# Designs tried in a protein design chat: VH-VL binders against Probable carboxypeptidase X1 (CPXM1). Part 20

Target 1, 162 residues: Probable carboxypeptidase X1 (CPXM1), of Homo sapiens (Human) (q96sm3r113to274)
Amino acid sequence: TGCPPLGLESLRVSDSRLEASSSQSFGLGPHRGRLNIQSGLEDGDLYDGAWCAEEQDADPWFQVDAGHPTRFSGVITQGRNSVWRYDWVTSYKVQFSNDSRTWWGSRNHSSGMDAVFPANSDPETPVLNLLPEPQVARFIRLLPQTWLQGGAPCLRAEILAC
Key: E = the ipSAE of ESMFold2; O = the ipSAE of OpenDDE; V2 = 0.75 times the mean of E and O plus 0.25 times the DockQ between their complexes.

## First folded at step 20 (VH-VL; framework fv_nivolumab)

Design B5 (from A1 with light chain F96Y; at its last look DockQ between E and O 0.90; V2 from the best seeds 0.72)
Fold by ESMFold2, look of step 20:
Structure B5 (fold): chain C 162 residues (1-162), chain A 118 residues (1-118), chain B 107 residues (1-107)
Amino acid sequence: as target 1 above (162 residues)
Amino acid sequence: QVQLVESGGGVVQPGRSLRLDCKASGFTFSRYAMHWVRQAPGKGLEWVAVIFYDGSNTYYADSVKGRFTISRDNSKNTLFLQMNSLRAEDTAVYYCARVGYTRYFDYWGQGTLVTVSS
Amino acid sequence: EIVLTQSPATLSLSPGERATLSCRASQSVSRYLAWYQQKPGQAPRLLIYDASKLAKGIPARFSGSGSGTDFTLTISSLEPEDFAVYYCQQYSNWPYTFGQGTKVEIK
């Protein structure tokens, strides 16, 4: 059977282990990029239901520090949970690192190129992508490649890892 | 090119009703929550109401609660404000406004004037 | 309801000068504050959101700063088209509220 969730949804992975290249708005930061997180509507609570990079970010990425060497096997993504507007990533690549400085990609061995994973087509439906080959690393990045036109890349995620 | 065009303003007597329309173009209307914001002549801005992008929920300012109804028809790219039991204090230019990524307003229409007087 | 108080009410300046506009909230709104520009006979236009983020298509001479209760809009060098009324708006708490405006006028 496959690897269990690393713990983005469950909060086993703390906010301090999540980073991103940018955030479009306050309340759309990497700590909101957790699978099934919901937007807030309460007074003083504008934490929305996704991570969104800035529209002008030319190289958007969402990063998870597993805290130790970990066997990554898959990724689950959702679009943005929101009542204000909908946004989602439609494809992404995945990268790994042991030191957050040197990165290598998940590869499509048939083509020899970096694998591009189909992502979401609506705000809520989770999409599972198993990595072609599991990778052992401490850090994993999701790198949006395409998303809804006229907006920013937005996602929520869970990582499958042993 | 985002465009919002309000219509339906005019002069009405207190206690009467009026409906405002806001027609959207140049963007996917069903993607965005929409607001009404008003500005009395020579005065500042006052938020009136919001409707979520799918029409599921609405919120109103206390000054209009129970009298005004915000609604939308996503198939016609149109936002509505039904204004019942109008008062002199409702006299204003009414703007429709689109949300940005969260609750602030990134685009506004040109406004339509509603005058409530005897 | 959160009251936003803008100062000064009127700011008389010449083109090329630096404008500094203040907005004070009656209670904390964190960073949930936007700035709008409105010219006579026109709709408001978004300048700044989240206290300091520049809206799309807005010139870099506009900047915003602050958090909590005290916020500032700065225009580094006034252009002729910048003479207008400026409003701050909080979106932390229902109902959303606006400041009363600061008119920036040519001396």
Scores: ipSAE 0.761, ipTM 0.896, lowest interface PAE 0.9, mean pLDDT 93
Fold by OpenDDE, look of step 20:
Structure B5 (fold): chain C 162 residues (1-162), chain A 118 residues (1-118), chain B 107 residues (1-107)
Amino acid sequence: as target 1 above (162 residues)
Amino acid sequence: QVQLVESGGGVVQPGRSLRLDCKASGFTFSRYAMHWVRQAPGKGLEWVAVIFYDGSNTYYADSVKGRFTISRDNSKNTLFLQMNSLRAEDTAVYYCARVGYTRYFDYWGQGTLVTVSS
Amino acid sequence: EIVLTQSPATLSLSPGERATLSCRASQSVSRYLAWYQQKPGQAPRLLIYDASKLAKGIPARFSGSGSGTDFTLTISSLEPEDFAVYYCQQYSNWPYTFGQGTKVEIK
């Protein structure tokens, strides 16, 4: 946990650097996948407190462009902040890329298989996972694998990099 | 599958009270904000009230503010609408509706008819 | 409140024809607009949400478009079961409001 956040929560990472495979709603786009972002309660507040993939998205992903080669070391995830309903990802994989076309996964040292990271079990408690091995890349993707039954993968996140 | 079953409708005189129930099944009721929407006979739909999934807050249409109270018992998978000081214009089929991923209504009950008549 | 005005009030068409329904908002609702279908004696059924997203289980012949103040529901080829009343609804601002409905009836 010695590495600082990349800046999703602090908005140091601009919205244009966040992408996703799909969005359940316009107000649940990748720009809302920021750690500790809050849903709006006020009239006219059009955005909610998470990125949510479409329910039918077979391969959902949330992508962060670090802008430069960056040494990623960990991920913090959180569920959806909302007064309407709660959803969260329960597990995810992590992939890296330098060109957003060719991707490689975070793998376990022992098995050589893609690591599956446990995620959240409630909407608000942040869950930190350190990567088995830090990776240098420009892009990082979170790939939800499991999520709360009867819903869609929804998360807020922060990336650790140093 | 998702089911919402309203009950409690009937014929009442103006000024009286009535409580509607909506029994939910087929989903985790406590995960979802719930709404009441009503429809006067031969008319369109009118949003009535909403309650957050944890019951922490409610909002009402101006037409029912101060008279109607939306509440819920998540342990019983039941949504309530307490209607006081009923008026003739409150005559309608009352639907309970589940919130979608956002603030639209993805499932509706069959409705229960409330008739306010002297 | 935001007023939604639907047009036409009644649309008379034959099976197989294309239906185009309009919903106009008195002020921008962004894309936070849903369409519902209601048949006589039944509860409304969600068709479209967020202006253009097809709800689960809804046939692909239904589609929605628009943003801001002008929205359209299109039924590419009417099936007999599509003759019903259709409502638009905004959820941008409190109170949530519905259009007055468009009746699609058989010609």
Scores: ipSAE 0.822, ipTM 0.923, lowest interface PAE 0.5, mean pLDDT 95
ESMFold2 (binder alone), look of step 20: mean pLDDT 92; pTM 0.915
ESMFold2, look of step 24: ipSAE 0.623; ipTM 0.861
ESMFold2 (binder alone), look of step 24: mean pLDDT 92; pTM 0.918
OpenDDE, look of step 24: ipSAE 0.705; ipTM 0.894

Design B6 (from A1 with heavy chain N57H; at its last look DockQ between E and O 0.87; V2 from the best seeds 0.78)
Fold by OpenDDE, look of step 20:
Structure B6 (fold): chain C 162 residues (1-162), chain A 118 residues (1-118), chain B 107 residues (1-107)
Amino acid sequence: as target 1 above (162 residues)
Amino acid sequence: QVQLVESGGGVVQPGRSLRLDCKASGFTFSRYAMHWVRQAPGKGLEWVAVIFYDGSHTYYADSVKGRFTISRDNSKNTLFLQMNSLRAEDTAVYYCARVGYTRYFDYWGQGTLVTVSS
Amino acid sequence: EIVLTQSPATLSLSPGERATLSCRASQSVSRYLAWYQQKPGQAPRLLIYDASKLAKGIPARFSGSGSGTDFTLTISSLEPEDFAVYYCQQYSNWPFTFGQGTKVEIK
């Protein structure tokens, strides 16, 4: 892996630094898109283990604000942890920004095209993807491209940075 | 398309048992927690039970706890409700319902009538 | 358990009119409230979830609002097929509970 986690799993990254294009439900917001976060079984625990975009969201994204210029080197994704149902993203793209307005993608070295990263095939197995080239930026977005058929893009994630 | 078809309803005497089945199709049954919800004649809806998608956990309404058992066979796309020690107040149309992304019910069967009468 | 009280019990309106249905919770359910429509002899149908999110395939004339303890289902312009019983349901706390229903009938 090389680079350490940014801190989604450890909660070093605060909830306010996580955003998304949409959320299927309040309990499936970006603040729940943290690697290895668990759904609750307790009464009143309405939060699940994933961010899920709305099913009709045509351009879903999950955003992390690093707070300052950061060298992003990799992404770890995971499916939804839930007792209600399971969903996961099967592929995604990655974008970077310094101002949350202008974005550029992670590109393949050979083709120059935006890289499409394979993601998950089950709810719990983390999948690591290293960026073809580490990028220095403040913001990073995961853009689900494909996901489990009949559902919505749901994921938990960690970002690697050094 | 999503379909849920309940069966097993009928007329039984108090104290007897009955098992309801709910056959699911049009979706991957094993992905979803499933519920039973009932409706007494001319009355409103009452949540009865839920079983998680993997069958690992179940929860029941107090009114049926200890008497009803919700279960599922994912290999057969079937949800079950074993009803024991039936009472007159258990008389209702019983619906199986699929969980949405969270704990609401996005699809319902047409229901099966259970009548408990002496 | 959380008690949901719907009002009015019956709402008599004509096609084309605006319908406003209320659901009050005995304690806060945040926005974890759904609305269902049930026509005679049929199963309930999901209309709204999370207080204001329109379910798939539901006409835009249906809308939901509210949070905490007070919720509203609005039908902007009643169609003939909208005359039915409407139930609210909370999924904030166990057990899940329904309101007693509001009947929207033709005037």
Scores: ipSAE 0.858, ipTM 0.934, lowest interface PAE 0.5, mean pLDDT 96
Fold by ESMFold2, look of step 20:
Formats: structure tokens, sequence, C-alpha cells
Structure B6 (fold): chain C 162 residues (1-162), chain A 118 residues (1-118), chain B 107 residues (1-107)
């Protein structure tokens, strides 16, 4: 609580600072994983309303480069905004890194195991998860663990950070 | 296994009406936008109409706009095409098709033949 | 409305040969082009979407390329089951449109 949005929704975080393990379609890339982004219906609207990994991606992740050491405090997720089909992640883990090569997880205080955050149950309702302990790092990854059966992991996100 | 089964085709005279049904199974029907695509005998494919997964929007080809109505009943896993004021050029096999991740058609039914003749 | 023109209209080849099918759009569709196969008496089957992505369950001998206005479907080595009609379809602009088809037949 108390840290502002990093700026995925507002576009303060540029597309070049978003990466993902895979994309199911050109129009479902990491640049579409921004909170409240929406798909369009009109001619030439080639971009959809979420990041979606490929269905066969065994280790899906969505990554944000904050550009410098940053105190991450929370994550807000939504499902896919689309008129074509709905998809959403139902749980995820969070990882951090300073160099995008060595990663550590957000931990559950009581068990010492990686925390698993409950995510979405519909396309639009945002779900906030505060990290058990804020982490100082440059990079943050969301790693979908479960999602709607018969589809791909899809999400939109915002990061709370100071 | 994804299945789409069209029904309701037949021979009708010009100016009459016909309703096509498409029953879906093997997937969550209410999750997907659905299309009708037709193919005149010995000819290529023509997109006819689409309805979004929640029924919020519909689009039609100009050749059928005002005469055809696409609808769906998600509780019955069924897509419909109400075809009014039928013309000879509406003669075709009508396919229902499921959307993939973005706009293209990933699964098709086997089709139902509509013949409009005097 | 975007017109898709396929060439050739008919391609007569033998099993084991390489097939190259062309689709040209009247204006840019970016990468929003799909390819379908239709055998006699059957519904179309999705092969390729987003110009080059292989659909689930489609053999690796099928590949797609191109962007903008010029697109190609390639079958690297024809199998007996590949003799069919092939359609391209754009999904960039309303209305969605198909090419007129290329028939791949046994020489």
Amino acid sequence: as target 1 above (162 residues)
Amino acid sequence: QVQLVESGGGVVQPGRSLRLDCKASGFTFSRYAMHWVRQAPGKGLEWVAVIFYDGSHTYYADSVKGRFTISRDNSKNTLFLQMNSLRAEDTAVYYCARVGYTRYFDYWGQGTLVTVSS
Amino acid sequence: EIVLTQSPATLSLSPGERATLSCRASQSVSRYLAWYQQKPGQAPRLLIYDASKLAKGIPARFSGSGSGTDFTLTISSLEPEDFAVYYCQQYSNWPFTFGQGTKVEIK
C-alpha cells in the first residue's frame, strides 16, 4: 500500500521495457499486457487487449524492466479484454532480478516457499496483490501458474513501485 | 473434441425465410465469438456474419445486411442464423466457424446446404 | 473491401514436389492472413494464421510467409492427402474476405 503505479497503464513504461517468454499472436505481445488496455473492432486495429503466452509455453512469464533499482510493493492483474474470446490467469508467482539472468521469488513468510497469488476470475475485474515483503530490484516477472482450461495464460498488469 | 453441427438447411423458394442452427460441443461455447461462412456450389468462401462471445455486437457482409440476423443462446450452446427474404444468390453450404485467438477461424462445422430456387 | 487474389488458379504437381501458392491483397493486411485447406466434401481446415504461424496439429511441411500485401503458402514435399483447394483469408479489415482458391491437383 502507498506506492504509486509504475506506469504500465499510463505508458510511462515504454513498450521496449516489456518482454515475455512467448506470445500466442503478434497482437497479443507483452506490449499489450498493460492494465486497462482494450482490443478494438475497427479496420486496421491489429492489437488485442492482453498479453497471451503460447499454449505450449511450459514456463510462461511477463517481465517489466523498471530501468533502475526500484522498490516493488504490489501487482494488479486483469484478464484479457477481447470480444473474440475470454482468457485469464487464475494464479501466478512473482520473481525479481537485477540483471535479468539471476532471479529470486517473492516468498510466503510462514512457509518460506514461493508465494502463489490468486489472480483473476473474469476478464475485467482488477485484482490487487500486495507482496508479502516489498523487494528492491530492477526487473519483475509475473509467472502464470494456472489459467482457464483449454486456453493460454493471458493477462494485463500494473506494478506498484516506489 | 471440438464439434460444430449445422442444421436447418433445405430447399426454399425466393422471398421465403429459413433458420439455421449450429450446435456446439467439446468446448466452452460462451467463451468464443462465432461466425457464419458460406460457399456457393463449386465456388469459393464468403464470410457472412459474426457475433461476439457475449452477444454484444454483430457484423454482417453487405450482401446479407438487413435480411439475415445472427444470434446465440449460450445456455444451449447454439448459434443461429435467421435468413429472411432469401434470394437465388444465397444458395450455398453454410458453415459455422469458431474464432481462434484473434479473428481467424480455427474450427469449422461440416455445413448445411441451403438451396433457393423457383 | 480488401480483394485477395490467389495464383495460380490450378497447380498440377506430383507427390514429393514442392508447392508454392501465392496470395496478394489489394491493400496491406499486415500479418493478419490465414490459410485454409479444403478437401472435396469437407469443411475448410486452418493451416496457418498470422501469415506464418502453424496451427495446432498441422504438419511441419506447411509453412507461410509474407506481410503487407504479398503472401506465400509453401508445402515442402507434397503428400497424397495434400491435393486439395487452398484459400487465403484476411482478417485485418471488415468485411473479412477470402481469395478465390488455388486447386492443387495430381499431375
Scores: ipSAE 0.646, ipTM 0.872, lowest interface PAE 1.3, mean pLDDT 93
ESMFold2 (binder alone), look of step 20: mean pLDDT 92; pTM 0.912

## First folded at step 21 (VH-VL; framework fv_nivolumab)

Design C1 (from B1 with light chain F96Y; at its last fold request DockQ between E and O 0.88; V2 from the best seeds 0.83)
Fold by OpenDDE, fold request of step 25:
Structure C1 (fold): chain C 162 residues (1-162), chain A 118 residues (1-118), chain B 107 residues (1-107)
Amino acid sequence: as target 1 above (162 residues)
Amino acid sequence: QVQLVESGGGVVQPGRSLRLDCKASGFTFSRYAMHWVRQAPGKGLEWVAVIFYDGSNTYYADSVKGRFTISRDNSKNTLFLQMNSLRAEDTAVYYCARVGYYRYFDYWGQGTLVTVSS
Amino acid sequence: EIVLTQSPATLSLSPGERATLSCRASQSVSRYLAWYQQKPGQAPRLLIYDASKLAKGIPARFSGSGSGTDFTLTISSLEPEDFAVYYCQQYSNWPYTFGQGTKVEIK
């Protein structure tokens, strides 16, 4: 049995604790990067079902502030929930920080290289990745590495933490 | 490159029907919601209808509700606009437009002219 | 529906001059506003989306600003190819609506 969710899906993590390198649109901001969040069109809100980085963003990232030192153990990702188009991330890296200035990566124990995690191949199927080694940090970033061709990196996520 | 080519326009009498086609190429058509927008001669732009990328829902302007039907065949990369009970005020160049990342229109076809006249 | 009012109706300027176009919404559209350029006999072309984001391939002399109900399209230095009609469009609420357009013509 793994660690419980940090609270992106449940809204335990407030919007102010979610940040990103960029947003393709105001309707696709980091506050929409929550696991299982739905497009708000039918509810009359102005937001869609994912965070999406700007297409020209060369180093996109999605950041969660746990608010205090937290033992991160895994990540769950989905693609974009939308009526407008579909997008998803196909791989990502994970970084950690205690001060949001100095970052270290999740690395494979065997190779010592930055771990690249496989992500999604459709918009809705959640994909769980356990970190090779749980890390204690305040901040965690997901760094999309590859995504569906012809678009921008879009994702919804949950973080697992003990 | 992204291409949208409208066809099916022509001259019709009031009360008649006409179907417009929009053939898409240069991108994965099934990935994008599509719109129709029209422009009466010498006038501005008027939104007509939208269909979601998977065809799950459609929305229409009040001016065409009950008369026009937007649909798509993703296997043929084609968007359709079935226009019934045509009126003189439906006379316009009809554009198909692709949705960008979120709601705005990033690519337009060159349009096809529909003239409704007795 | 949300009514977008553009001003002025016509803007007569010379190449090299600065053009400032206004679009006012009858109610807030947040930043869900786009600007399009249309030349005679051509389809509209996206210039700006989300009020201030420059569309891909659009020259940097085009810029957008504003939020809520008041928006501005600026062309810092008009090029000969910039003389056209410009439309604003909101995509905040159904039905989507366009402004009536501003014609930028050669003085």
Scores: ipSAE 0.926, ipTM 0.956, lowest interface PAE 0.4, mean pLDDT 97
Fold by ESMFold2, look of step 21:
Structure C1 (fold): chain C 162 residues (1-162), chain A 118 residues (1-118), chain B 107 residues (1-107)
Amino acid sequence: as target 1 above (162 residues)
Amino acid sequence: QVQLVESGGGVVQPGRSLRLDCKASGFTFSRYAMHWVRQAPGKGLEWVAVIFYDGSNTYYADSVKGRFTISRDNSKNTLFLQMNSLRAEDTAVYYCARVGYYRYFDYWGQGTLVTVSS
Amino acid sequence: EIVLTQSPATLSLSPGERATLSCRASQSVSRYLAWYQQKPGQAPRLLIYDASKLAKGIPARFSGSGSGTDFTLTISSLEPEDFAVYYCQQYSNWPYTFGQGTKVEIK
């Protein structure tokens, strides 16, 4: 038992609720940052299978607006689904907000410092991270900290919330 | 620093075969899809073929389908183009090109000349 | 197949002048258009991708605009090294295609 998916994978969270600090390409926008989303190979497929920030983005973030106060409990991430190249985030931090302006971080209980979550090591294997302490907020951000050298921070995600 | 070096070009008669190599260095070759693009002397650019980063699939321009085969060896950081049944209109400088983040080409080799002439 | 038509075929300008190059697609390519520069005897070099994003290491005097079918490359003040052939390329639909080129020459 636990908190169910918020609905990035299922599309319960609409594209308009997803934002990012930047996008490396038109086809790698935040609306592609949904768990298990797939790249298309045929003509008419305009989008790849991840959100990717710009390589030069010094402070990348991926943001979900839950639309109302929500108890966030965990995050599931994947790397980029693509045939063109592979990329993935290897660690990230998590932040919360009620107004998308003032943010507070998920903290490591022992140190009191922002928790750093281990992320992905391949394109497809999902990695679950439970928050040390569930947080009630409207907005959640994933802030990539490290990713494959010579690439961009790319991810797909699902949020666990009650 | 990204480098792509083509080799294997030369003069061949129509109907013969030739293999081009593209040796990659300065980046993780197995991460990137790779293309061949050609340019006939004094003319513009023509896309020839693509192979995805893991070798899972390939696409070809209609002008070369059935005659050319793109392949790669990720353990040797090398892209190949096997060109069979060569025709005079295949005469061109052949470039290997790396995809950028999505579909477009961010780095090109210096090219190798293939001349098909009797 | 998507046809890209560049205009003008040749643009004769002096250093310091502004260059404006056009690329029109036969059907929408969204933002999936790149610009390349090619000097004689050299490989093409990426300038602009996704219609308006400046490639790594490209000087700020280069800019791109447009979406759909209508695209422009602008060089705000020509330097001597900018006299070259410029190609647009779409990557929306297979096969990927190039325009025929615009030659920017000193006159």
Scores: ipSAE 0.758, ipTM 0.900, lowest interface PAE 0.9, mean pLDDT 93
ESMFold2 (binder alone), look of step 21: mean pLDDT 91; pTM 0.911
OpenDDE, look of step 21: ipSAE 0.771; ipTM 0.913
ESMFold2, look of step 24: ipSAE 0.714; ipTM 0.889
ESMFold2 (binder alone), look of step 24: mean pLDDT 91; pTM 0.904
OpenDDE, look of step 24: ipSAE 0.668; ipTM 0.881
ESMFold2, fold request of step 25: ipSAE 0.601, 0.690, 0.469; ipTM 0.861, 0.881, 0.817
ESMFold2 (binder alone), fold request of step 25: mean pLDDT 91, 91, 91; pTM 0.912, 0.907, 0.908
OpenDDE, fold request of step 25: ipSAE 0.924, 0.910; ipTM 0.955, 0.952

Design C2 (from A2 with light chain F96Y; at its last look DockQ between E and O 0.85; V2 from the best seeds 0.76)
Fold by ESMFold2, look of step 21:
Structure C2 (fold): chain C 162 residues (1-162), chain A 118 residues (1-118), chain B 107 residues (1-107)
Amino acid sequence: as target 1 above (162 residues)
Amino acid sequence: QVQLVESGGGVVQPGRSLRLDCKASGFTFSRYAMHWVRQAPGKGLEWVAVIFYDGSNTYYADSVKGRFTISRDNSKNTLFLQMNSLRAEDTAVYYCARVGYTRYFDYWGQGTLVTVSS
Amino acid sequence: EIVLTQSPATLSLSPGERATLSCRASQSVSRYLAWYQQKPGQAPRLLIYDASRLAKGIPARFSGSGSGTDFTLTISSLEPEDFAVYYCQQYSNWPYTFGQGTKVEIK
């Protein structure tokens, strides 16, 4: 049951289709929020291994533009890949949009409330969450709800979609 | 509050060894890469060494490579610098420093003075 | 290795004046430059990272700009506590290097 990867890891989804509410550092932007992306250690390669929002961002989000109406079925997340420090999101919500302005949430069928997905507990282990009900939309957002204390929300992701 | 406290500095003769400790508190020590940076009296700052947060790798400035060893004990929240074959030019205040989100230093200890002289 | 050259060596100003400190790199460091303040007998304190981002707890009168090889630190209106030595540091290339410092002193 399922759709294949949309293409964050494979670069099929270009950097221009990734957006975020904020970035903690130049090298921690939304273009780094791709599953399995790795931190650079070479001279001049300071692009790190995650998207991280700013610590003070009250409403952090990571957004993917699929470019056309797309059936989203799941999300895979990882923490930050780095040798400098570790950070990860521990829970998130998911939202969808057709125009990037009006958003609706993934709902828990039993309660009708926004679904909250358990995320990561270490830097590297991928965590899959299938959506309770697949959604057809152009845009998908991950909205970190909780993360490691004393840090910023940081993640890498892949989206399952048709 | 983030606190870094260096100790183990003193006066030693050339060719001898000394070990510096840096005790960390107020944050999760095992989460951060750590550095040593030194400052000769009346002079500027010189980076000395780094160790990754899990201790998996280390890097050294050329001026100390082969003589100094950086290490850490995450269970004791302590960073170490073993300094062997000390020379007069190693005379400096030695700071431990915590990495920020990337490679810069966001918090520094108060330093410990090492004086190498006869 | 990358050499950072700071100018001027000493900047003599009065409280309330604007201070502008320069740091020039021998090759591009992109935006991977930090600024630190150091007072006598004290450890350095981070002011600015990534060339222009203000560190936590640092007053808004401090700002940084530049990219590539030419960088500036600006203190918009000097306070008595701002008289100190300022260092730039690059973290683009191993080894990390610091400028030689600019001393900001009361006139």
Scores: ipSAE 0.667, ipTM 0.874, lowest interface PAE 1.2, mean pLDDT 92
Fold by OpenDDE, look of step 21:
Structure C2 (fold): chain C 162 residues (1-162), chain A 118 residues (1-118), chain B 107 residues (1-107)
Amino acid sequence: as target 1 above (162 residues)
Amino acid sequence: QVQLVESGGGVVQPGRSLRLDCKASGFTFSRYAMHWVRQAPGKGLEWVAVIFYDGSNTYYADSVKGRFTISRDNSKNTLFLQMNSLRAEDTAVYYCARVGYTRYFDYWGQGTLVTVSS
Amino acid sequence: EIVLTQSPATLSLSPGERATLSCRASQSVSRYLAWYQQKPGQAPRLLIYDASRLAKGIPARFSGSGSGTDFTLTISSLEPEDFAVYYCQQYSNWPYTFGQGTKVEIK
């Protein structure tokens, strides 16, 4: 029935293992790109509930370091459902690496091209995509390709690995 | 392009009520929290109130709590400020402002003048 | 509430000169500080957010720095259209508050 979550939602994956190409704000950094993380509702909560890339970021990515070679099998994405605003990614690509320098993409079996995964259509409903082929790597990146018009790529995520 | 247009300002006597409207266009209004900020003549800016994007919650400055009510109609792309028990010190240009990605204000309307005087 | 104090009250400079504006908070606001420009008869315009992030469409001659309690807005070389009033604003704690403003006027 699939592989278990890597631990973004459960916080098993520490903040130091999450990186991104950019962040729209301090409270929208990669450490907030965790599935089902909540936005700030109370005074003093300085963080929002998603990672958001800068609008000007031409090649946005969200990266998870598994810490060791891991067989990635799937990705769950979710939008940003903040009290301030909501956003979501509508499609993304996935890349893998063993050294964070050389990357290869998840490819379609039929076309051999990089797979483009459909993502979210509302702020809260998680969307699961299984990789066409599980990949063994240390690092995995989500690369937003499309998102809500007039916004920035924002997501919460969980990675499936076994 | 993002546009915010305030209306409803005017001259009223103390103790009276007034409702301000802010019509939004050029963006999906229902996606954004909205604020009211006011500016007394020749003075600085004062935050007044905020309403979350879905209207689920509001916050007010102490100076207007119990007298002012912020609300919105997302189907009409309109923000409202109901001002009751108006005082002379409420005299100001009232701006509606859109929240950015976080808690700053990235777009403002042109403002509407409210004058409370006997 | 957090009090923001801007200095100087008025800054008289000529086009081409460097402008340095200060905003001091009564307590730490981390980096949750924005700068706005307001010209007479106009609405405020966002310049800087998160203390040092340039807002979309704002010229690069504007820059912000600082964290905690001390913040600075810098205009590297004043253009004629830059003469206006500038406000800082914190969004760390409710209620959100503004500085009293600094007027940048032509010498």
Scores: ipSAE 0.784, ipTM 0.915, lowest interface PAE 0.7, mean pLDDT 95
ESMFold2 (binder alone), look of step 21: mean pLDDT 92; pTM 0.917

